VH-VL binders against q9umr5. Designs and how they scored, part 243

Target 1, 268 residues: q9umr5
Amino acid sequence: SYKPVIVVHGLFDSSYSFRHLLEYINETHPGTVVTVLDLFDGRESLRPLWEQVQGFREAVVPIMAKAPQGVHLICYSQGGLVCRALLSVMDDHNVDSFISLSSPQMGQYGDTDYLKWLFPTSMRSNLYRICYSPWGQEFSICNYWHDPHHDDLYLNASSFLALINGERDHPNATVWRKNFLRVGHLVLIGGPDDGVITPWQSSFFGFYDANETVLEMEEQLVYLRDSFGLKTLLARGAIVRCPMAGISHTAWHSNRTLYETCIEPWLS
Below, E stands for the ipSAE of ESMFold2; O stands for the ipSAE of OpenDDE; V2 stands for 0.75 times the mean of E and O plus 0.25 times the DockQ between their complexes.

## First folded at step 8 (VH-VL)

Design qg56 (framework fv_nofazinlimab)
Fold by ESMFold2-Fast, scan of step 8:
Formats: sequence, structure tokens, C-alpha cells
Structure qg56 (fold): chain C 268 residues (1-268), chain A 123 residues (1-123), chain B 112 residues (1-112)
Amino acid sequence: as target 1 above (268 residues)
Amino acid sequence: QVQLVQSGAEVKKPGSSVKVSCKASGGTFSNYYINWVRQAPGQGLEYLGYIIPEYGTANYNEKFKGRVTITADKSTSTAYMELSSLRSEDTAVYYCARGSKWFDSTPYYMDVWGQGTMVTVSS
Amino acid sequence: DVVMTQSPLSLPVTLGQPASISCRSSQSLVRSDGNTYLYWFQQRPGQSPRRLIYKVSNRDSGVPDRFSGSGSGTDFTLKISRVEAEDVGVYYCMQGTYWPPTFGQGTKLEIK
């Protein structure tokens, strides 16, 4: 039989968005037990990411405990950051494939319709004033706002992303790294036509430098320092890159070609 | 510097398949988008799809999904476009064209083009 | 799909005179990164397309400075300041902001 699959949704999302993904899994891996977690749905997805991590952790523990052979995670958009933290804070996770579906793993810096809806008077150049305040850090989207022109403020004020990426010290960093390295495969999916995740290369641990030139994962300090295990995972052959152009942000979980190419091979 | 050289003209019967090759020389191949575009006689350009050889990832214009398959062989620096269930309206010159490196934001950049392959579907 | 509309479709020009081609998109071509992925291609009779302009206004290497691109949002223009005999061919605009990339119907530049 196939290992169980746990699905974690994104910003302003719910389990209904994954109906096509479930159909694809049932067709290719019949009998797979798929649990789509209905926590922090809709506007509740704006809650601080550490709060979401705690809630999802409580839901995930019994599922993992019942599957000693292991589980797979499919984590979409913001949900990929929740899953990053879950893998770090759980001393006993048994995740085989962590499939990160267009998630801003190094953060977000871009003007999108979602940003303008939430903060209509802000520009990406000015959002650091709100996001890097204590008030701003009470919103999930600000927890992964990464302004490349104010990296000093990001490092000091980010209550979530800078910590899980090991960009700022944390007492638990060594344990978080050990826990994260327990993952079997880190499957990174994303592409240039996403339209929301900016830069889209954030889904592959790439990100802007101070001149807004996007640098690859291998040029990032978090990789070079091996802060949470990316260099170790790559050396182990455990990082899978699956870039695909032609997929918009809301279509990653409902495109058959993407599923067959990037997801299906990792659902043993 | 980089050149794309395509296979020769083909004449096919309706219902058959055609496979056109595109070989890269004089530069890097595997990390770039290789796009496929066609042009019917006296008409404009129409996009079919692409491949990133390094990852084997390909996607197709919805209009051609189910009939077009794009593959690549990194060892020979060659991309292939196969079109099945051929119809007379598939008569066109088929071009391969290089986009940017996959990590860059311009998959459809199309700075280097092959010479084109005429595919005629006789009815 | 994004519709690209060119005008005129036929452009007879006297040698040495300027020429201008319009391209309009059915929606804004500005991507979330702030860039506009609008391209211009030239196709001479019997040849493959050749890219002249990328990102609205940037000339490719080897493209004469008599060619210039301009525009924003949904309205773009390719100008040739002084048409030469070698400029005969069909000119296409293309958007690369949205999947799938789409082309204008083409403008045939002819010498009178």
C-alpha cells in the first residue's frame, strides 16, 4: 500500500481547493489515505504562522503515529512554510516526501493583487514599515515578508522566516536542523508564470540580493552555512527540483501535467 | 554562438505522427527552455510548448495537449517534438527556439531559432 | 489566452521614410516583478523569425539603432526611423507575460 498523504493549504484557502489533486492521487495510487487539514481556513490563514504551526502539529501527530512506515506532505503556497516549521519542531516526524508546491521558502517581495487587497495603500518598497512592526508580525503574510533593501530589519524583526531559515540565532536551531534533516525528499515545485510568489525562485530557495538580482539557493548564506540542512540534503541527493512554466498560482493543485511530472513520482 | 539545427522536411499521411529534432551546438543546452512554435503557410506564429532538458519538465499549449509530446536527450543536446493524429491543418513549418535559463524569468525569450522543418500532411 | 492585435497588417513604405507598427494586448502585460515581457520579431521571406526587441524597448545585439520599441501596459509601438531594403518582411509582436505566449497576426512591410 501507499504511505498516507497530508495536505496543508495556503493563504485564503481551504480543503475544497484540492479536489482535483485528490482525484489524481486516487487514479495513480488507489487506496492512498489522503488527509486535507481543515485548519486556519479562509481569513484564519492570516493568523501568525507560529500559531498555525502549533495547530497543524496537533493535527499531524496522530496521523504520523498511525503510519510507522512514514507519510508524505503536500504543502501549498504559505502552507509550505508551515510544513518547513513542522519538520523542524517535531522531534519524531516520519515524513518521507515533503512536496513544496509553489511556496515562498526564502520569503516574498512583490506587488500582487493579494498584497493590495490586504494593504491597499502600501507599496512593496514601503511594506517593511508595517510588516517589521510587532503589530505586522501578527499577520502570516508579514511573517515571510523579506524586503531585500531592508535586510537588517528583516533579520531583527522577522518572528518566523528568519528563524526557521537559520538567518537569525535561535536556542533550538541545532535541534531544528537535526529534525528537518530526517526528511526523505524535499521536492521543490514552482515556476515563472505563478504570478503571486515574487520572486518565483523563492520556491527553490532563490532570492533577491540588494540590487534585486535573483541568486540561486547555492549562493545563499543559509545554504553555504548549512543553517538548517539544505547543503546536506543536496549532497545526499534528497532535493528534487521540478520547475514548470505555464502554471498560475491557483492552478498548482489542479494541473494534471504538473501532477504527473512533479508530484506523482514521489508518492510511494 | 549557439545554433539550433533541425531535421529535414517530412511528408505524412493524415492520422500518422511526426517527430522533429532540434540539435543544439556551440553552447549550453540542458538548463535552457527549448520552445516549439509553428507557422502554417501564409499565416502567423503559434506556440506549441517547451521542455527544460535538465529536469525533463515540459508543458503544452492546451490547444495541442494530448497530441504533442516534447522530449530531450541531454547526451546528444537534442530536443524532439512529436505531433500525433496529424490533420491537414497541421501542415506548417515547425521551429525550435531557445528561451532563457530555467532559473531566469523569461522562458519565452526566444533569442536563438532553428531553421525550421516543413511538415506537410497530405490528404 | 491573451489576444495581440497589430495595426496595420500591410505597410507599404518608400525607402528612407519612417515606419511605425502598433501592437495592442487584451490585458496589461506587466508581470508581478514589475517587468513587461513584450517582444518584437522580424521574419524575412524564407527565413526563421529574428528577435529585434525584448522587454518593450531593449534592442538585441546586432540590431540597428534605427529600430526602437516603446509602450506600456497594453499599447506598444515598433518604429523604424529610416526604412532600408533589407527591412522587408513580416513583423510580429509577442507577449511572454502570460501562458501561453501569444503573437500578433503580423505586419507585412513592403517597399513601394
Scores: ipSAE 0.814, ipTM 0.903, lowest interface PAE 0.8, mean pLDDT 92

Design qg57 (framework fv_nofazinlimab)
Fold by ESMFold2-Fast, scan of step 8:
Structure qg57 (fold): chain C 268 residues (1-268), chain A 123 residues (1-123), chain B 112 residues (1-112)
Amino acid sequence: as target 1 above (268 residues)
Amino acid sequence: QVQLVQSGAEVKKPGSSVKVSCKASGGTFSNYYISWVRQAPGQGLEYLGYIIPEYGTANYNEKFKGRVTITADKSTSTAYMELSSLRSEDTAVYYCARGSKWFDSTPYYMDVWGQGTMVTVSS
Amino acid sequence: DVVMTQSPLSLPVTLGQPASISCRSSQSLVRSDGNTYLYWFQQRPGQSPRRLIYRVSNRDSGVPDRFSGSGSGTDFTLKISRVEAEDVGVYYCMQGTYWPPTFGQGTKLEIK
């Protein structure tokens, strides 16, 4: 039998978005138990990411407990960051494949429609004033806002991303690293035509330096310091990169070619 | 400097398939987009699709999806474009072109082009 | 698909005179990263296309200074400050902001 699959949605999203993904899984791996978590749907996806992590943790514990051979996670967009934190805070997770669909793993720095809707007069250059305040950190999107021109503010004010990436010290960092390293495979999926995740290379742990030059994962301090285990995972062959151009942000979970190429091989 | 060399001209019957090769020399192959573009006689340029050889990741213009398949062999630094169910409207010069590295911001860079392969579809 | 419209489609020019080609996109080509992925290609008779300009205004290595690109949003221009005999050919604009990449119809530059 196939290992159960747990799906975590993204910003302003719900379980309905994954109907095509479920069809694909049923076609290729019939009998797979797929649970799409109906938590923090729609506007509730704006709640602080640590709050979302706690809620999703409570939902995944009984699913993992019933599957001693392991489970797979498919985590979309912002949901990939929730799953990053789940793997770090759970000292007993049994996740085999963590499949991250276009998630801003190193953060977000772009003028997107989501930001214009929430903060119509703000540009990416000015959003640091809101996001790096205590009030701003009560919104999920600000929890992974990473302004490369105000990196000191990001490191000091980020209540979520800087901590799970080990960019700022935390008392639990050693335990979080140990827990994260238990994952079987870290499958990173993303591409240049996403249109929302900026830089799109954030989905592969790449990010802007101070000059807005995008540096790859292997050039990041978090990788070089092995802050949460990326260097160790890469060394053991556990990181899979699956870049695909021609996929927009809302299509990662509903494109058959992407599913067959990047997701299907990792659903044992 | 990378150079792309394509296979020779083909004459095919309607309903058959054609497979055009594109060999890279003098540079890195596996981490770049290798795109395919065609040009019917007297017409403009039309994008078919691409492959990133390192990951085997390929995607296609919806107009050709189901008929075109792009593959690569990293050991020979060769990309292939196969077009099936050929029609007279598929008569064109088919070009391969190298894009940027997959990690770069500009996937459709297309700064190095092959010499082109004429495919004629006639009864 | 994004539609790319060029004008003029036929451009007869006297040697040594300037030439200008317009390219308009059906929607803004600015990506979320702030960059605009607009390209210009030259195709001389019997040859493969050759890229002249990338990201609106950046000239490729080996491309003469007489070629320049400009524009923003949906409206772009390729200029040749002094046309030479070797410039005869078809010029295409291309957008790379949206999948699939799409080309203009082409502008045929001819000497009068």
Scores: ipSAE 0.784, ipTM 0.890, lowest interface PAE 1.0, mean pLDDT 92

Design qg58 (framework fv_nofazinlimab)
Fold by ESMFold2-Fast, scan of step 8:
Structure qg58 (fold): chain C 268 residues (1-268), chain A 123 residues (1-123), chain B 112 residues (1-112)
Amino acid sequence: as target 1 above (268 residues)
Amino acid sequence: QVQLVQSGAEVKKPGSSVKVSCKASGGTFSNYYISWVRQAPGQGLEYLGYIIPEYGTANYNEKFKGRVTITADKSTSTAYMELSSLRSEDTAVYYCARGSKWFDSTPYYMDVWGQGTMVTVSS
Amino acid sequence: DVVMTQSPLSLPVTLGQPASISCRSSQSLVRSDGNTYLYWFQQRPGQSPRRLIYEVSNRDSGVPDRFSGSGSGTDFTLKISRVEAEDVGVYYCMQGTYWPPTFGQGTKLEIK
C-alpha cells in the first residue's frame, strides 16, 4: 500500500489550508494515511524554529514507528525548514520523499506584506538590526532571515538556518549530515510568482551574492563543501527540481496542476 | 541566437482541435520558458501558457485551462500547443516566444518570437 | 488579473517629432525582490512582436537609443525622441510581476 504522508504547515498557517491537498491525494492514491500536524498554528508559528522542531519531532516519532516501510513528508513554506531540521536531528527517521513546497531553504531577503505586518517601519535593508539580535532570534521569521549584505552577522547570529545549512560550525554537524542523507528523495518545488519567498530561487537552494545576483545551488559554498549532503544527494540522483510559474505563495497546496506534476509522482 | 520556427496555417471547424509546433534552433532550448501568446485579427495580445522543457512543467492562463495543453520534446527542441473545443473566437495568430531561463527572476521576458501561425476557425 | 491601460490608443505623429505612450497598471508592479517587471513591445505591420524595453528602462540589444522607458509603481512611459518611418506599428506594454502576464490594449503609431 502507499506510505503514510505527514504534512507540516507554514507561517501564520494551520492544517485547514491542506484540505485540497488531501482531496488530491485521496483521488490518486486512495487509502493513503495522511496526517496534517496541528502544532504551532497561526501566531504560534512565530515561535523559535528549534522549539517548533522539538514539538513536531515528538508528533512524528509515533507515526514513523508505525510505518516501517517509510513515510513521506510534505512541508510547506517555513515548514520546509522545520522538516530540514527534523531530517538532521532524527537519527532514526525513515523518510522516503521529502517534498518541499516553496520553502526558503537558503533564507529570506525581501520586502513582503508579512514583514510589514510584523515590523511596519522596517525595510529589507535594515531588518538585520532586529533579526540578528538575541530578541529577534526568538521569532521564527528571523531564524531564516539571510541578509546578503551582512553575511558576517548572519553567520554569527543565526541560531537556526546557518547551523542546519552547515554555514557555521556545530558539534552535531557530522551526525546531522549522516541523518539527512538517509532521505530517499529531496523534491524541491517553487516558482517566480510565489510573491512571498524572496529570492524565490531560495526554494531550490539558490540565493543572492553580495551584489544581489542570484547564484544557483551548484555555486553555493554549502553545496561545494557538501556541508549537509546536497552534492552527495545530487550525485545519487535524489534531488528533484520542479519549478512552476503561475503559483502564488498561498496556492502551492491547492493547485491541481502543481499536485499532478510535482507531488503525485513521489507518493509511492 | 536562438530562432523559433512555427508550423503552417490551419483552417479548422468549430468543435475540433488544433496542434501548433514551435521548433528552436541555434541556442539552448530545454532550460528556458517557452510561452504561447495569441492575437485575434486587429486585436491585442493574450497569454495562453508556457512550458519548461527540461522539467516538463507547464501552466495555463485560467481563461484557457481545460482547453489548452502545452508539451515539449527535448530531443527535437520542439514545443507544441494544442487547443481543443475550438470556437470562432479562437481565430487568431498563435505565437511561441522564448522567455528567460527557468532560474532567472521572471519567465516572461519573451525576447525571441516565432513567426506566428494563423489558425482560422470557421463553419 | 492585472489590467494594463494604455493611452493614447491612436498616435499620429510627424516624422522627426517626439512621441510618448503611457501605460498604467491596476496595481503596483514592484515585486518582493524590489524589481519592476514592466516590458514594452513593438509590432510592425505583418511582423511578430519585438521586445524593446525590459524591466521598465533597459533597452534590448539593437534597439535605437531614441527609445527610452521610464516610470514606477503603476505609471509607465515609453518615449521616442525622434520618430522615424520604421517606427510605424503597434506598441504594447506588458506586466510580468503577476500571473498571468497581461498586455495593454496597444497604441497604434502612424505618420501624419
Scores: ipSAE 0.793, ipTM 0.899, lowest interface PAE 1.0, mean pLDDT 92

Design qg59 (framework fv_nofazinlimab)
Fold by ESMFold2-Fast, scan of step 8:
Structure qg59 (fold): chain C 268 residues (1-268), chain A 123 residues (1-123), chain B 112 residues (1-112)
Amino acid sequence: as target 1 above (268 residues)
Amino acid sequence: QVQLVQSGAEVKKPGSSVKVSCKASGGTFSNYFISWVRQAPGQGLEYLGYIIPEYGTANYNEKFKGRVTITADKSTSTAYMELSSLRSEDTAVYYCARGSKWFDSTPYYMDVWGQGTMVTVSS
Amino acid sequence: DVVMTQSPLSLPVTLGQPASISCRSSQSLVRSDGNTYLYWFQQRPGQSPRRLIYKVSNRDSGVPDRFSGSGSGTDFTLKISRVEAEDVGVYYCMQGTYWPPTFGQGTKLEIK
């Protein structure tokens, strides 16, 4: 029997977006119990990420409790950051595969239609003024805004991403690292044609330096310091990279080739 | 200095399949996009798909999806493009080309090209 | 798919004179990272394509400085300041901003 699968959606999204993913899982792993969490849908996805983490945690606890053999997480876009935090704050999670589907794991710094819709006159170069204010931190998108030209402001003002990445100290950091390290596999999926996640390499824990040169995970201070366990996971052989070009941001959960290549192998 | 060397010309019957090889030498192979592009006689260029050998990840232009399969063998630094259900319209020179490193921000870079493989489909 | 349109399709040029090739895309090629992934390729008779220009205006190593690229959004130009005999061939623009990558129909440069 296959382990249950829990799906966490992204920004301006809902459970409905995953109908094709559910069809693919049913075809290849018939009998799998898939729960797509119907929380923080649509505009509610703009609520602070810590609020979303609390709500999703309440929803996943009974599912995990009923599955002593473990569960898999498939977490899309900003939902991947929710799942990052869930794995850190839950002292008793039993997650085998954490499948991060085009999630901005090191943050976002891009001039995209989603940001223009929320902040029409803002450019990526000046969005830090809004996002790193107390008001801005009440919006999920600003919780993972990572301006490489204002790293000091990011470190001081980010109420979410800087903390879960161990880029700023937190009293619970040691416990969060221990909890996260219980995951069986960290499956990272992303690609250059996403069009929303910027830099797209953020899905693989890569990110811009001050000159906007993208540095890979192994060059990041959070990896080198092993702040939340990436270096330990890589040494265990527990990190899987599955990059695929030709997938737009809204197609990661509905592309059969992507599913068969990057997701299907990690569901048992 | 990476060089891409392709297999020789093929003459195929309609309805058959062809498999063209592309061997890399003189540099790194597995961490790059290896793309396939075709050119019908006297016509322009058309993109078929790519593979990243390190991860075995491949994707295809929708026009060819279901008929084209791109694979790679890292041990021999060789990529393969197989096209099935051949039609006369598939008569073309097929090129492999090396793109950017998968992690780079410039997809479909295509800085090094193979010499091309002429595939003729006729009855 | 993004449509790439080149003009002219046939470009007869006198040796030593400048040549200009236009390329237009059906939609803006600016990506979310602020870059524009527009490329220019040269194909000499009987040879594989060779990349000349990447990201609109950057010349590849070994490409003579008489070649230059310019443009923004949907309108791009490849210029050859002084055409030489070795420049004979077909020139293609290509967009890499959207999947799948697409090429212009090609411009055949020939000496008058």
Scores: ipSAE 0.793, ipTM 0.899, lowest interface PAE 1.0, mean pLDDT 92

Design qg6 (framework fv_nofazinlimab; at its last look DockQ between E and O 0.75; V2 from the best seeds 0.80)
Fold by OpenDDE, look of step 10:
Structure qg6 (fold): chain C 268 residues (1-268), chain A 123 residues (1-123), chain B 112 residues (1-112)
Amino acid sequence: as target 1 above (268 residues)
Amino acid sequence: QVQLVQSGAEVKKPGSSVKVSCKASGGTFSNYYISWVRQAPGQGLEYLGYIIPEYGTANYNEKFKGRVTITADKSTSTAYMELSSLRSEDTAVYYCARGSKWFDSTPYYMDVWGQGTMVTVSS
Amino acid sequence: DVVMTQSPLSLPVTLGQPASISCRSSQSLVRSEGNTYLYWFQQRPGQSPRRLIYKVSNRDSGVPDRFSGSGSGTDFTLKISRVEAEDVGVYYCMQGTYWPPTFGQGTKLEIK
């Protein structure tokens, strides 16, 4: 039998967005129990990510308990960060494949429609003034805002991304790393035509330097320091990169070619 | 200098399949996009799809979806384009072209082109 | 799909004279990050296409400076300041902003 699949949605998403994914899984892996977690939907997805992590944890624990052979996680967009944090705080998770579906794993620094909607008078260059405030950190988007021009503010004010990355010292860093390393495979999916994740390479743990040059995962401090286990995972062949062009952000979970190429192989 | 060398001309019957190869030399292969474009006689250019050989990820123009399959062999630095259920309208010169590195941007750069492969579909 | 429209489709030119080709897209080719993925290709008779210009106005290595690309949004132009005999061929614009990439009809440049 196939391992259960747990799906975590993204910002302003609902379970309806994954109807095609469910169809694909049912067709290719019949009998698979797929659970799309209907938590923090719509505007509720703006709640602090740690709150979301707690909520999702409560939901996944019983699922994992009933699946001693393990489960797969498919986590879309913002959900990918939620899942990574979830795996970091859970010392007893049994996740085989963690599929990060177009997630800003290394953060976001770009003007998107979402940002324009939430902050119509703010450009990305000024968002640090809001996001790195205590008030700003009450919004999920700000929890993974990563301004390359204000690194000090990021490191000191980011209450989520900087911590799960191990970029800021905290007493749980070692344990979180250990927990995250329990994952069987980390499947990173994303592409240049996404249009939302900025830079799109963030889905592969690439990100801007101080000059807004995009550096690869292997050039990132979090990798070099193995602060949360990326280097270790790569070394043991546990990281899978699956880039695809021609996919818009809202199509990652509904594109058949993408599913067959980047998702399906890891559901066995 | 990077070169793309394609396989020779093909003559096929309707309903059959054709597989065209594109071998890269003089540079790295795996991390670059390889795109396929065709040109019917006396007509313009049409984009078919691409592959990233390193990861085996391919995407296709929806117009050809279900009939076109793009694959690659990293060990031989060769990309392949297979088109099935051939029809007369598929008669064209098929080109492979190299795009950017996957991490840099897009398959659409196409800065290096193969010499083309003529595929004729006739009864 | 994005439609690319070139004009003219036929371009007879006297040697040494300038030439201009227009390319229009059915929608803006500017991405959210500000990049515009408009390309120009040259195809000489019996040859494979050759990229001349990338991202609207950048010349590829080996492309003579008599070629220049310009434009923004939906309107783009390829200019040849002084046409030479070797410039005979068909010129295509292509957009890579939206999937799938699409080409213009082509402009056939001939010497009068």
Scores: ipSAE 0.897, ipTM 0.940, lowest interface PAE 0.5, mean pLDDT 95
Fold by ESMFold2-Fast, scan of step 8:
Structure qg6 (fold): chain C 268 residues (1-268), chain A 123 residues (1-123), chain B 112 residues (1-112)
Amino acid sequence: as target 1 above (268 residues)
Amino acid sequence: QVQLVQSGAEVKKPGSSVKVSCKASGGTFSNYYISWVRQAPGQGLEYLGYIIPEYGTANYNEKFKGRVTITADKSTSTAYMELSSLRSEDTAVYYCARGSKWFDSTPYYMDVWGQGTMVTVSS
Amino acid sequence: DVVMTQSPLSLPVTLGQPASISCRSSQSLVRSEGNTYLYWFQQRPGQSPRRLIYKVSNRDSGVPDRFSGSGSGTDFTLKISRVEAEDVGVYYCMQGTYWPPTFGQGTKLEIK
């Protein structure tokens, strides 16, 4: 039998967005129990990420408890960051494959329709003024805003991403790292035609330097210092990179080629 | 300097399949996009798809999806493009072209091209 | 798919004179990060295409400085300041902003 799959959606999203993903899983792995978590839907996806982590944690505990053989996580966009934190805060998670669908793992720095909707007059160069305030940190999208020109402000003000990435110290960092390292596979999916995640390489732990040159995961301080276990996972052979061009942001969970290539192989 | 060398010309019957090879030499292969583009006689260029050999990830222009398959063998630095259910309209020169490194840019950044392979589909 | 339209399709030019090729896209080619993935290729008779210009205006290594690219949004131009005999061939613009990448019809540059 196949391990159960837990799906965590993204910004302004809901369980309905995953109907094609469910069809694909049913076709290739019939009998798989798939639970798409129906929490923090639509506008509720704007709530602080730590609040979302708490709610999703309460939902996944009974699912994991009923599956001693393990579970898989499929986490889309912002949901990938929720799943990052779940793997760190849960002392007893039994996740085999963590499949991250185009999630801004090192943060977001780009002018997108989602940001323009929330902050119409703000440019990416000025959004740090709002996001790195206490008020701004009450919105999920500001929790992973990472302005490469104001890295000091990001490190000091980010209430979520800087902490889970080990870029700023936290009392629980050592136990979070130990918990995260229990994951069987970290499957990173993303691509240049996403159109929302900026830089798109953030989905692979790449990010801008101060000159807006994108540096890969192996050049990041969080990797070099092994802050939460990326270097250890890579050495273990547990990190899978699955880049695919030709996929837009809203299509990662509904593209058959993407599913067959990047997701299906990791659903034991 | 990287060079791409393609297999020789093919003459195929309608309904058959053709598999064209593209071998890279003089540079790194596995972390680059390898794209396939065709050109019918006297016509313009048409994009088929790409592969990133390191990860085996490939995607195809919807017009050819279901008929085209692009694969790669990292040990021989060779990419392959297979087109099935051939019809006379598939008569064209097929080119492979190297894009950027997968991390740096899109597969559409084609700076090095193979010499082309003429595929003729006739009864 | 994004449609790329070139003009003129046939460009007879006298040696040493300037030449200009226009390329228009059916929608803006600016990506969310601000880059515009517009390319120009040259195909000499019997040869494979060769990239001349990437990202609208950046000249590839080894490409003579008489070639220049310009434009923004939906309208782009390739200019040759003084045409040489070796410039004979077909010139294609290509967009790489949207999947799938698409090419213009090509402009055949001929010597009068």
Scores: ipSAE 0.827, ipTM 0.909, lowest interface PAE 0.9, mean pLDDT 92
Fold by ESMFold2, look of step 10:
Structure qg6 (fold): chain C 268 residues (1-268), chain A 123 residues (1-123), chain B 112 residues (1-112)
Amino acid sequence: as target 1 above (268 residues)
Amino acid sequence: QVQLVQSGAEVKKPGSSVKVSCKASGGTFSNYYISWVRQAPGQGLEYLGYIIPEYGTANYNEKFKGRVTITADKSTSTAYMELSSLRSEDTAVYYCARGSKWFDSTPYYMDVWGQGTMVTVSS
Amino acid sequence: DVVMTQSPLSLPVTLGQPASISCRSSQSLVRSEGNTYLYWFQQRPGQSPRRLIYKVSNRDSGVPDRFSGSGSGTDFTLKISRVEAEDVGVYYCMQGTYWPPTFGQGTKLEIK
């Protein structure tokens, strides 16, 4: 039978958002056990990402224990960062496919409706003053805020992204890399019409340099130094890129063409 | 330097299908958007969809979903557009165009165009 | 879909005189990173379209400097400072900010 699938939702989201994805999986892979984790729903998705990682870890342990052949993760938006952290901190994970569904894997540097709602007078150029403060790091959005023009502040203040990317030295870096490298496949999904993830290439580990030129994954220092295993995974043939234009941020989990092209092949 | 050469004109009956080819030469193909656009006689331009041949990812203008299929063969640097259940209003010149690399911020602008393929659908 | 509206649809012009084509979008074409994906194409009689202007105002390679693009937000203009005989054809604006890409109706430029 098919490996169980665990779904981790994004910011201001809940398990209901994935009802169409569940239908697609049931149609193409009947009998697959799919669990959409209903933790940190709605406003709770703003809690610090390490708190969310802890809670999701506790929820996935029994699922993985019951599936010794492995599981798949489908992780949407902010949820993709939670899942990448899970793969790093869990010595005992058995994830085959980690499917990152339009996730800001290299961070976020753009104005969004959620940011305007939370910080209505802020722009991306000055939000570092809030996000790289102790108060700002209490919000999940700020945990992956990545201002390319304030690299020193990012490296010193980021409590989450700079650590899981291996951009800042820490005693667990070697163990986290080893754990992450046990994943079978890393499936990267995103596209230019997303409208929320900025740059949208963050879903493929691309990001801005200091001139706001987007550098691809293979040009990033974290790739070149192989700080958490991206270069090793790519050389192993374990990284799958699945770019699709024409899909807005809220439509990734409800688009059949995307499912059939980018998700279905990896749900063994 | 890059050139896109399309297959020849087609005359089809309503209800049939047509498959138009687009071969790239003198440049790179696989990591670019390859778009399809049509132009009915005396009318403007209408976007159909694209493929990124490297990844096999395609998407379509919703107006044409269910009737259009876009594929590619990386080994021959050729893209294909198939339109099914043809009607008389599908009579048009069909163009392929190479856009940007998939990674660029404007991935589907059309800077190099094929010569066009006239498809005539008559009852 | 984003509607692109061109004006005029027919543009008779005297050789050597300026020409101006307007293009209006149904919503702002500025993406979150600040770029505006508005393009201009020229289609000479019996030929494929040719890109003239990308991202509002950037001339493509080999395009004469008498062509210029301008505008912001929802309102855009293609100008030809001095029309020449080889400029006859149909001009299209196109937006690439929102899926799917959409074209204006076209402006037929003719020498009177």
Scores: ipSAE 0.748, ipTM 0.886, lowest interface PAE 1.2, mean pLDDT 91
ESMFold2 (binder alone), look of step 10: mean pLDDT 90; pTM 0.935

